Miniprotein binders against a9bab2. Designs and how they scored, part 17

Target 1, 221 residues: a9bab2
Amino acid sequence: MRQRLTVSESKAIFHKEFPFVVPAVYRRLVDELIVELNLLKNQERFVADGVFAIGLTSIFLDFTKGYKPENQKGILLEAICKCTGFSASNLEQIALEAKKLANGLNTNEIKSLITDNNRDEKESTYKLINKNNHYSRIIAIGIYKLVDMQSNGFNKEEATENSYLDLVNNFGYTKERVEKDVNLYKSSLDKIEKALELIEMNIKDEKRRNKERVSRTKPGQ

## First folded at step 7 (miniprotein)

Design r02
Fold by ESMFold2-Fast, scan of step 7:
Structure r02 (fold): chain B 221 residues (1-221), chain A 112 residues (1-112)
Amino acid sequence: as target 1 above (221 residues)
Amino acid sequence: SEEIEKLYEAVWKLFEAIYRLYEEAEKGDPELVEKVYRLFEAILRLYEAAEKLRKGNPEAIKELQKAVDELLQAISELTKKAKEGSPELVEKVQELLKAIDELLKAAEKLSK
């Protein structure tokens, strides 16, 4: 029998698929996604459905906001997915279809999609929204984002906070676990934004010092 | 070499044991999950060192030795936390220790 992909093997494949240097600020994100996706791929009960796809694509886009050069972002996501046995293009398509399925639905209508006992492979909903899927922080973010995109009005954030936790039990998860992971996601976004601001300040400082050094060490021709 | 192939087999078996431990940790112990992730990080470094040795980089032996030390540190931290857990968790930790023993034997054959 053939061995399953290890996390180490996934990382080796990643380096072949992404022939560029990952900036230090993004390395933690990349490593964590590779580990999480590799673990999920090896879970027999795990299904890469629309909620998972929304979560993964949202996490990637949010955490790589401002990534330079811009043209490497797509290659980076493809490499992360491919090295762990997923396809970024397929997941992006599944995420789009899940968003369309939930479009215009309120929380109670989304609950109906989740709790439908007649879940069949022939039904499009079965491919996109699955209950009792193997838990992942990525799925938790997917649930949050699924609700967030349906929220309208002046208090969108408050409406999302009140609604997404109501769905959690219908997915077969505990509110405490999901809430902790969503809050960690939010705090992690704040941390990377602050890290990027610090990096930009350091770049500006380095450019200033370099200009001063050039001015002082410039030889007469 | 056969020694490097045995190292890869030991790393995979260790990963399988960790994966089973991770399933138990996901039942609501965030600190245990964090320590399992640190263990995966150590295994990644060990595999990278082994790949460099396979490609003939002599300095990779020092990286392999460092990776083994980091792995042992991560295991010590995980084991201490796991002692707080259920009998099923203890059983999965014992599987992990057996996989680690095989990994250490394979690594020792690659280092003189």
Scores: ipSAE 0.000, ipTM 0.143, lowest interface PAE 13.5, mean pLDDT 73

Design r03
Fold by ESMFold2-Fast, scan of step 7:
Structure r03 (fold): chain B 221 residues (1-221), chain A 112 residues (1-112)
Amino acid sequence: as target 1 above (221 residues)
Amino acid sequence: SEEIEKLYEAVWELFEAIYELYEEAEKGDPELVEKVYRLFEAIFRLYEAAEKLRKGNPEAIKELQKAVDELLQAISELTKKAKEGSPELVEKVQELLKAIDELLKAAEKLSK
């Protein structure tokens, strides 16, 4: 009764809910998300707010840009969420609403929303910002993406880098921790790009071998 | 706990080193891929144990120690295999060992 799902139990449910093979390069992403979400689901202070939802959906979409077959991506996110007690469709909707709410807000306006104790949507489960939320690296990426969405112009990346840390302490987090998690996220994205190049080469080699096999087994045609 | 924060940081630094090792292993030794998966399994168990300890569960100390032992065993197996292979793989394993040392120091402070 009231049994907590272990990571191993979540993985077993994942394999039941996702009846396809996860390519080796994505196995690490899948396992990492299952662990993080499993642990967060069991945190008393944790709430799946707008920043968290933006972070999770952004991480998944960024890391699975090259995922094939592409029609499995939705099923993959659903399985990751379901096996850890979350709902992918609910989180995607929360992220969408949070992005709409943040649209047009600058960094100072977001700070005011975080620090304002008389906010309109204080009791909403879909509220964009919850400064009493339990820390996770997914939230760190959500903060980064929230600022990135409001940045524009030719130096968009530099503008984001200069300002996202300005919000971090208003959430009650340390700049050093958030910066480390954001930097790890960025370096991991670079690593996935390189891994995808090797996968594409292997796919080309398999297609070449298949063509050679067909040629060898159809004499005269 | 500040000690738990240091352990969290050490875990993610180790994770970065494991990603680099995985890229090197994929360059032509499929047998190493399985040993790298064992490292990922072990680090995820370390993360679970550290988070349980943050919640104040005293049994988590034993889980943390067990997860550390499992990680060290996985590293030992990978190190043995690396000696049969490329100098590049040996270099990546050495980087991983430095990250492990920091993780162990953080874990020992939590078990006090």
Scores: ipSAE 0.006, ipTM 0.201, lowest interface PAE 9.7, mean pLDDT 74

Design r04
Fold by ESMFold2-Fast, scan of step 7:
Structure r04 (fold): chain B 221 residues (1-221), chain A 112 residues (1-112)
Amino acid sequence: as target 1 above (221 residues)
Amino acid sequence: SEEIEKLYEAVWELFEAIYELYEEAEKGDPELEEKVYRLFEAIIRLYEAAEKLRKGNPEAIKELQKAVDELLQAISELTKKAKEGSPELVEKVQELLKAIDELLKAAEKLSK
């Protein structure tokens, strides 16, 4: 049916679907997502399941938390997905359903679900949480977020840090690779948040200096 | 083609190393950040040439050869810049270059 897209073709479609300027601070994120999604779409063994959908939507939401103007954010996600052969609406729906399923299960039940070789591929939950044979850092974030949803109480973050790697082997991935990708994700998220703070501070400083200049040149007379 | 699939795998494996180095460069060296980004662009162009070849465009072999040349130039520039940095930075660049060597081997087999 659908012909495979090159990265260049995806970028051309992106610019057609997103007719606005991507702010400089987000350009790397956009480029990286387009390339990664294009690569995944070209992998025969890859399936866009609920874990992947949780990962992608979490990455996008976390990294665009400070995106201005706010009303372009949804259009941006749709353009990134569409240009690489995915549907943002479909992935958001699958992510929501996967999160709902995860909230009804504990970690051991999730382990049992993904290691059950007798699961019917036509079963609705099979499409939401299952073993994926092609690794992606997006899936790594999906696993991390999935475990985060099982963690409760005062030290939710610490509980997640101590337990998400226990689930990784059940999905068929290496702990070292997943841990590296999750740590890079956290580092990158912290950096973009700090960059946004610096941009806001610089804007406020510029506005203050401009106001002071106007005040000095046009005193009360 | 098996050779094209191996090239896809090699490009995929490089992304983690590139992102890690780019993260380190962003901390305080705009020139290093620029060199890393040039390397990333060169790798993407090589991947695009491979995709065209996979789709059955034999003219893409010339694009692949050009992309290899551009990648080698980007490697040279990044290596020169890294030598000016810390021993840790030099080590990170050397790890990236090992990964790129696998990509170059895959591309050479494809261009035969």
Scores: ipSAE 0.011, ipTM 0.318, lowest interface PAE 9.5, mean pLDDT 74

Design r05
Fold by ESMFold2-Fast, scan of step 7:
Structure r05 (fold): chain B 221 residues (1-221), chain A 112 residues (1-112)
Amino acid sequence: as target 1 above (221 residues)
Amino acid sequence: SEEIEKLYEAVWKLFEAIYRLYEEAEEGDPELVEKVYRLFEAIWELYEAAEKLRKGNPEAIKELQKAVDELLQAISELTKKAKEGSPELVEKVQELLKAIDELLKAAEKLSK
């Protein structure tokens, strides 16, 4: 009999660690991350490596770009990680190290690292980029972000689209699965950005209407 | 809504039951692990439909019904595969079926 956190137990820990109201627009994101991380923590083949860390931190930062108040955002990531058995500070550090490594390498050099067969058994210590890690959509985003960091110029988007799918094969994943997850990520990110724009417009409209009401009651206007 | 909150409770209980099954499956047949993964995918569609209902979109009842049907298909396939395994796996599948009964009762109250 093994001991593990259930999803309900993780949710209970989350509410203790994050004693604030999660705005409705972020609720789905929080729930999805808690379930995914809970599942991954109990997967024997899973390794929380640099690619995973880049994926998780990128997803969180991109989707919480408009989060207010700012000081709760850090607490939110910490709560999501802690309630599922991860460390936010550790993953953030691993992500930074992996980004530094990727920024210095081209796609062919990264392929060589993934498929490196000359590694000694003594060097079976933690590696930032691993082949055949247990698949997760978070890792898919990590792969996309690794390639995105290398792309430059006015054809940046097309270069990234072509290169990240090519790199997927070297990780031991299927292009169809990764492409579907990356496209879903982009679609979801667009939806939340549009929702935040609408919220901002509504706030501006309310302020304008309130000023008009005050102005109309002003004597001598 | 009281009924929508009960649906969420049923969804989380279902996640718990599948999590317990996943623990048994991960050291066993890789095909069984794959079927458990597909089950999680089906639950996300169910969760999405519940979120839309909570936001006040009554059209989401059709999405809820579709998600329930897909979930039942995934569970049927998992149950058949689990019968090839140990008695422990069969027991975990029975716990899953109880969680499904609660889900179906909660969903029925919203669709009738």
Scores: ipSAE 0.013, ipTM 0.243, lowest interface PAE 7.8, mean pLDDT 74

Design r06
Fold by ESMFold2-Fast, scan of step 7:
Structure r06 (fold): chain B 221 residues (1-221), chain A 112 residues (1-112)
Amino acid sequence: as target 1 above (221 residues)
Amino acid sequence: SEEIEKLLEAVWKLFEAIYRLYEEAEKGDPELVEKVYRLLEAIWRLLEAAEKLRKGNPEAIKELQKAVDELLQAISELTKKAKEGSPELVEKVQELLKAIDELLKAAEKLSK
């Protein structure tokens, strides 16, 4: 038996484990991950499998691409996981192994693995996917990323869009729900990336102007 | 906490408004892009100072005062620049100012 942590208790533990200031632009991401992970940890039928681990690590990495200072990113993920009863190092390892298992497989091959797993055949694929797992928007992103990582070249995005929903029924989830969560993820990611790009462009422009001013005042010019 | 939920909602509405203004700035006004950047920097400093104050650092009150002053200056410069632009740009700046007002009200409730 385990004492169930409330979301508020998890947030308090988070601040003990991460004794730094979270920049404002990342605060909603951190809050939403803590809430989701806390709720999932308390679900009896939830399994933190390969698809979930791919989803969580992908969400964190994508949203924190511009995170400064860089040396705090690992501590941030560890704090988010620990305060909700997960292990960041364990999930990162599960994600790495899941990516290796899926590497080089097309959508039809992945469907076959899901089907075989449902027949009580327990292979390496058991760690990648658990059919009818408790639904999470993190798993939805995991499914999207699983297909995305197999798509290469000029039309990668189009290929992913055409394929990932085909897998949803094999996982026992609703296409409408998964599509909604994936689209919200993409929209949110685009918004934060554009905000950060604006900052980076202005920092570069300011540094360039400062360099020009210094150059113009040096002796011998 | 209701206050924390409202603060986070206000933060995301703010970034949504910044995104819309950024799209307008991308049309080739580097000065407008700079004004938006200064505003974003000031907002981050404000929220960081507020968090330090919540955690019991009394020196954070001076940081908060400085961050508020920087935010007000950034708003003034952005508003002045926006008046030179189209009615659509003015509308997007008004949305941003409304989002900032909501953020400040939420932060004030948390301080109490």
Scores: ipSAE 0.000, ipTM 0.135, lowest interface PAE 17.1, mean pLDDT 72

Design r07
Fold by ESMFold2-Fast, scan of step 7:
Structure r07 (fold): chain B 221 residues (1-221), chain A 112 residues (1-112)
Amino acid sequence: as target 1 above (221 residues)
Amino acid sequence: SEEIEKLYEAVWKLFEAIWRLYEEAEKGDPELVEKVYRLFEAIWRLYEAAEKLRKGNPEAIKELQKAVDELLQAISELTKKAKEGSPELVEKVQELLKAIDELLKAAEKLSK
């Protein structure tokens, strides 16, 4: 039996589970994930499968690679998952299993791994990669990342762009929707990377100013 | 900054209303689904502008006003399509309009 939580209730639970201040640059990410996960949990057709798990863990890792202090990162993901009715450790394990399953496969071979979502979760063995799962931006990124990790060579990004859309129909989604969500993900990732670079420049400038003050202080003051 | 906290509360209520409308639109109207995505984009820009205001950037007030205008335009387009829809869809649109009213009051308080 699933509990129904409003977005506001999940937000309140998050603040109880994560007793630290979320740095401003990550607030949008945290808020977006809480909303998306809360609403997905309320969808009857939704299954937290391997592609979803790859997408969620990839989004979190990509957007938080500059997160300080490091020891809060794991607690943050756990809090996001817990307040929305998911388990971070379970999803991380599912993602690892899905990555192992797809390891070394080309796009056509990955198509053969996609199973019909034609049985109820109560009666079925857990499925790692499902056709016709309830759509989510997280799943779109999961499909993109699944292809990206198999791509090789000088133009890896171009190879990924040409291939991931070829898988979309096999999942039962429209190319236009997936492409729009993947492009939004890339734009958002670029924005946070630029924000982190600006923060680093400001930290370096502050350290430089402090060093200058120290060097101008006369010995024996 | 109680005014900023009220804006965030209004944004969350609006986001929930938009997502429930998305659930109904996804059942049979790809065009409505696309219009609902535009509402999500507008609300995230509104959130971004509010966060900049919270950090003390006065220029963000213009971004907030622009985001409100974009949201109102997107809602106008969605409402025209929803009038042709099911009673369930119409109900979700009414919830959306209520959430928008709360958001506009919160945003106006900050704009002043």
Scores: ipSAE 0.013, ipTM 0.235, lowest interface PAE 7.3, mean pLDDT 74

Design r08
Fold by ESMFold2-Fast, scan of step 7:
Structure r08 (fold): chain B 221 residues (1-221), chain A 112 residues (1-112)
Amino acid sequence: as target 1 above (221 residues)
Amino acid sequence: SEEIEKLYEAVWKLFEAIYRLYEEAEKGDPELVEKVYRLFLAIWELYEAAEKLRKGNPEAIKELQKAVDELLQAISELTKKAKEGSPELVEKVQELLKAIDELLKAAEKLSK
């Protein structure tokens, strides 16, 4: 019986652990992850396994590709995890182990690795790839990424789209729900990329306008 | 505690307002950036005092009161500097002051 953190308490802890400015474009991501992780921590059936870890680390890395300064990214992920009762270093290690376990396997071979939580299975496999875990959009992305990283060649994206939904039923989830969350993830990622491009353009425009103003007011020019 | 939960909620809202203000200040006012940084420190002290109070240290009430006073001083300095800037910056500071009113009311209830 562990004390349950409220979302407000998690956010207060976050600001203690990350005493820097989070740029506005990443703020929604941070808020949504804190809320989702706080809710998941309060679910008795939820297991922070390798698929979940792959999902969380992939979401974070994909959405923060443009994050500056780069040296704050590790601190940011650690703060998001710590304020919600998780450990970033443990989840990164679990994600790495799950990726190694699945490396070189096709979709049918990955299906064979999906374990029943009520059965006596290898501890490493049990902790990395589980069926009937409490559903989360983070797990949905984890399933997608697990298949995506095994897909090769010129039509890698098409191969992933055809395969990851075939894997979903083995985890105990509905294809419709997972597909919806994966599509929202892709849409959100595209949105943040466009926002970053707009911000860069605005910064360049401001610098250009400032140079023009200085040139006009400079004595002797 | 319900009162402590309200304090955490107020602290979080205040951090939100400060992040928005810092983004505006970062675009070209180093002195304003320094004043916003002072606010981060004051809020961090407030959070630390609230955590000690949550964990059952009644002496933390005095630390909370001190942190509130330091926060008010930091806000006063920021407001003075913001008046030298743009109308948009003044508006952001007023938004911050509104968030602080909620924080002060929450802290006052805990102090009693």
Scores: ipSAE 0.000, ipTM 0.217, lowest interface PAE 13.4, mean pLDDT 75

Design r09
Fold by ESMFold2-Fast, scan of step 7:
Structure r09 (fold): chain B 221 residues (1-221), chain A 112 residues (1-112)
Amino acid sequence: as target 1 above (221 residues)
Amino acid sequence: SEEIEKLEEAVWKLFEAIYRLYEEAEKGDPELTEKVYRLFEAIWRLYEAAEKLRKGNPEAIKELQKAVDELLQAISELTKKAKEGSPELVEKVQELLKAIDELLKAAEKLSK
């Protein structure tokens, strides 16, 4: 794969790697991810680190919770990554390792982890969480999810909302930019979740109508 | 091949203009970012439909028409948003529109 891949070239590779039909409700997500990843791959300053990996895998998993058939989800993520010059398996591993590194840490401890570049950890571990990476909405979601993982109990969501912005400056980003992208993500996720609920209700309603027709209609009528 | 070379050059000019607009969008305007992505989607579908048509699939003409309509809609939305932005944003959108026009003219020659 070349660094100069166009979106059109990535789309052609995607169809080769994912020979199935993407359901209409997910098509925009798939297209937007391919476009964003294609653009990021062509950015000289961009590094696919652990926070980015957490963001990408979280976005994919959150938006595809209702995806059927389920056995195509892994192939879909692999196709999205491969057609844009990334490796899904590698990013999934990096995300897992970054989550382990941050596990059990509060926001202040994560800040220390981000700024302490002189740790004795091996170079590969260091690159899981980096400051001053090229900004991406995917990274913004990664920061949000990183804080969300540390929040627990009855008010988990509220705790995350109150603290993820405190972490943003340590990555070299502005709070306004990250907040706008996180809010857009939450709005988009809510829209697709509501669409999936409507699809599920329509399926249940159709099954109910079919049962009622069979019950009331005489054979061969 | 000369027409193909011109199309290739127009494509690279277009994506370079889009990359510059994306950089402006990443200054924290999520609405602008969404409109830029919609434009990419429309261009992508246009290229895919045009390629299918060139390969001799007559049903792709309906896909091409739909892709053109979606592209025009995406351009309209982006232009409307640009009027609310900085002089830098307006300049980048104008450059993008010029690149799209050149691409469409180059594609028209190859269709003959």
Scores: ipSAE 0.000, ipTM 0.147, lowest interface PAE 15.4, mean pLDDT 71

Design r10
Fold by ESMFold2-Fast, scan of step 7:
Structure r10 (fold): chain B 221 residues (1-221), chain A 112 residues (1-112)
Amino acid sequence: as target 1 above (221 residues)
Amino acid sequence: SEEIEKLYEAVWKLFEAIYRLLEEAEKGDPELVEKVFRLFEAIWRLYEAAEKLRKGNPEAIKELQKAVDELLQAISELTKKAKEGSPELVEKVQELLKAIDELLKAAEKLSK
C-alpha cells in the first residue's frame, strides 16, 4: 500500500520543490492542478492513461505559454507532479506516445481504438484510454485535445465540438458536465491571456515613464 | 485580510474532506461519485469568487454569495444521496458538513 497525501501535505511539498514565487496570474492554475491531481492519485482505481497525460500536459502548456522566466517552467510542472505523487517526465512520455498512436486518425478511428481496448489484448492500445477512470476535468480536456489535434479542414472548431462530445459519451461521462468544463477551460485560458497582455502593457508603460524621469531628473540631487 | 485567509483555509479543509468522500464513493456508486464532483465544482466557484474579492473587485461579493448558495445545494443533494448508502458514508458527509460550517462563517465575515 502506498502512502496517501492530503491536499495540505501536497502544498507543503510543492513549496519545497518549487522555491520560487508563482506569478499571481498562475496561482489559480497551480492550486487547481494540485487539488485535482491529489484527488485523482488517491482514487484506488485511477490510472494515468494517454488522454489524462495529454490533458494535463496540454493544460499546463496552454496556460503557461507566457510564463517568465522560462527556466522555471519545467521546474513548475515537475513540482506540481511530484507533490501529488506523479512524474512529469513519465506523463510527458505517455502523452507523446498517445499522440503518436492517434496521429492521422479521424474521430471514428479513435472510437474504434477505444472499442478495441475492451477486446484486444495489445498492451499499447490499452494505454490510450482507461475506461475504469472516474470523471476528471483533466481527462475531459485530454479527450477534447485529442479530437482537436485530429480535426482538419473547413469548420474545424464545429467538427471538434460535435466529435468530442460523442466520444465522451462512450466513457459514460455526462455530456453537459464535459461541455461545461471544456468551456470553462477555454474561458480561463482567454482570461489569463488578457491578464498577461495587461501586465506586459503596464511593464512597458512603467519602463517608458522611468526612462523619461531619469532623463529629466537625477535621483539623489 | 485575515478573513480572506480564513476562507482559503476553509476551502482547503473542504478539499481534504472531499478526498475522504471520494475514497468511500469509489466503492461503486457512480451517482454518488458524480455528486461529489458537483460539490468539487461548487467549491472551485467559491474559490474563484474569493480570489476576485481579495483583488478588490466589489462585484465578487455577489459572486461569493451565489457560490455559497450553489455549494449548499450541492451539499443537500450529496447528503440526500448518502442517506441511501452505508452508515460509514453518512459519517464522511458529516465530516464534510463541519468543514462547510467553517467556510460559511468565513464567507459571512467577508460579506460584511
Scores: ipSAE 0.000, ipTM 0.143, lowest interface PAE 14.5, mean pLDDT 72

Design r11
Fold by ESMFold2-Fast, scan of step 7:
Structure r11 (fold): chain B 221 residues (1-221), chain A 112 residues (1-112)
Amino acid sequence: as target 1 above (221 residues)
Amino acid sequence: SEEIEKLYEAVWKLLEAIYRLYEEAEKGDPELVEKVYRLLEAIWRLYEAAEKLRKGNPEAIKELQKAVDELLQAISELTKKAKEGSPELVEKVQELLKAIDELLKAAEKLSK
């Protein structure tokens, strides 16, 4: 029998599993994921299904687009999952299977998978997208990304915005809560992107200043 | 708030200096990497404590004081390690210490 891990215990395990420097700009993301995953692991009703897996992997990939060195990204995700009692490799596979299942489906077809409106589908298909799962902001992002995958063309972002909320009630969630969490996600993603741009500009400026300083100390120049 | 904007500016200047030091550490000094990591943890704890205090939680004053103490300890350990390194490393640590001084001044204004 496994005892429930506290958030502090998860954080300690994380640092043992990831013995590298996490740049400060990513620290809040890591801490928030550890807290959320620890909370979810302790929820009796929670199931790590396809929508959750899409959400988690999408959040991680989106927020770590600028992460260097790139070869540490996989280790980082593994450490976040392991310290909270999840498996990154399992969740990545579940996400791939869920994306494959949803590929080419419209919003109404996805609703059928959630609400068992299609009696001819296998039960294993429905288990990848579970109705009335314990709510998480990670699942909210998963719902958003599930719809985003099938949206194409010039107005892709607007089509996604108009459609993902139509799925929310079928999962047993409120539109207001999901919309709030999706908007917070977008805001946070923009914030980290701007921070990375600022860091890169400052590094370039510092390199320029260093060259100017060196040139000023050389005789005859 | 003017004070919170100065705190954000100080944090981003500090992250700039840390990133440059991190690049030097990655070239093969695992102990230096560990010292830089402890510094990063202390900086984010300071930031979180300052944010709690700004949001009106007076209990965060003790957390802020603890975070300042942890930051000073991390600086001390990094400085001792840097003395063993190249002149280039010493220069990067001096730049970092200047950025940290700005952060500490900004944090003190929030705790008044």
Scores: ipSAE 0.000, ipTM 0.125, lowest interface PAE 14.8, mean pLDDT 72

Design r12
Fold by ESMFold2-Fast, scan of step 7:
Structure r12 (fold): chain B 221 residues (1-221), chain A 112 residues (1-112)
Amino acid sequence: as target 1 above (221 residues)
Amino acid sequence: SEEIEKLYEAVWKLFEAIYRLYEEAEKGDPELVEKVYELFEAIYELYEAAEKLRKGNPEAIKELQKAVDELLQAISELTKKAKEGSPELVEKVQELLKAIDELLKAAEKLSK
């Protein structure tokens, strides 16, 4: 039988697996991922497939782009996954395999792949792209990123926006729900990027002021 | 400690109540979703204070009290906004308030 971890148990495991201080700007991301992953792991219909893996790894990489020290980044993802019953290395491998499977396909070809995918067909394809999986915001981002990777030309972003919603129904989800979650992801990403920029500017300004003070004082003593 | 175990239990009941509220808000209120996200930071501070108490740091009682106060301030705005929502949303807010009451009782026992 599956061992069911509570959110409390997951958080306790996280503290043991990640013995460093999480900078305040990332605490919200970490807490949200731990809760979401814990709850998904306990859903009977949920499958940690390739689209989910693309979503999770993309969210983590995008939100931790400015993470310092950088050598803790991999340990952080591993701790988030391990404390909720997932494996970061396994999900990274699954994401890579899913990206390879979809490589060079347009939106219509991806739709065909999803439509033909069922439980009685090739096991490997089923494990990478599943229809009617238990919904998650992480899967929504995975669908968006999957389409974004295949978009070409000067209007790549606009092409992605127009195409991923048309794909969503093939997974068994509603456009309204997915669009809302993708938009929340984008707004949250923008907020953290602006916060990091402000922090960097403040650090640079403080270093400049300290250097000026030292330079002015030294000759007079 | 029995009192510290009760505090952990209350923190995670609150976490679960916040997530259930999030699921309901996610159906049609993006502003409420944003406010619910803000609650996770306060819950993490509560968890950190509880861990320090478990390790025998007496200063953590004051950190716990501060974290509880910050949580209550964040929730006051959330509940005001949610009163204008659906009956289902109001129900989830009431569940959240019950979980908060349990947390406050657990925190008071440690403060004595």
Scores: ipSAE 0.000, ipTM 0.163, lowest interface PAE 12.0, mean pLDDT 74

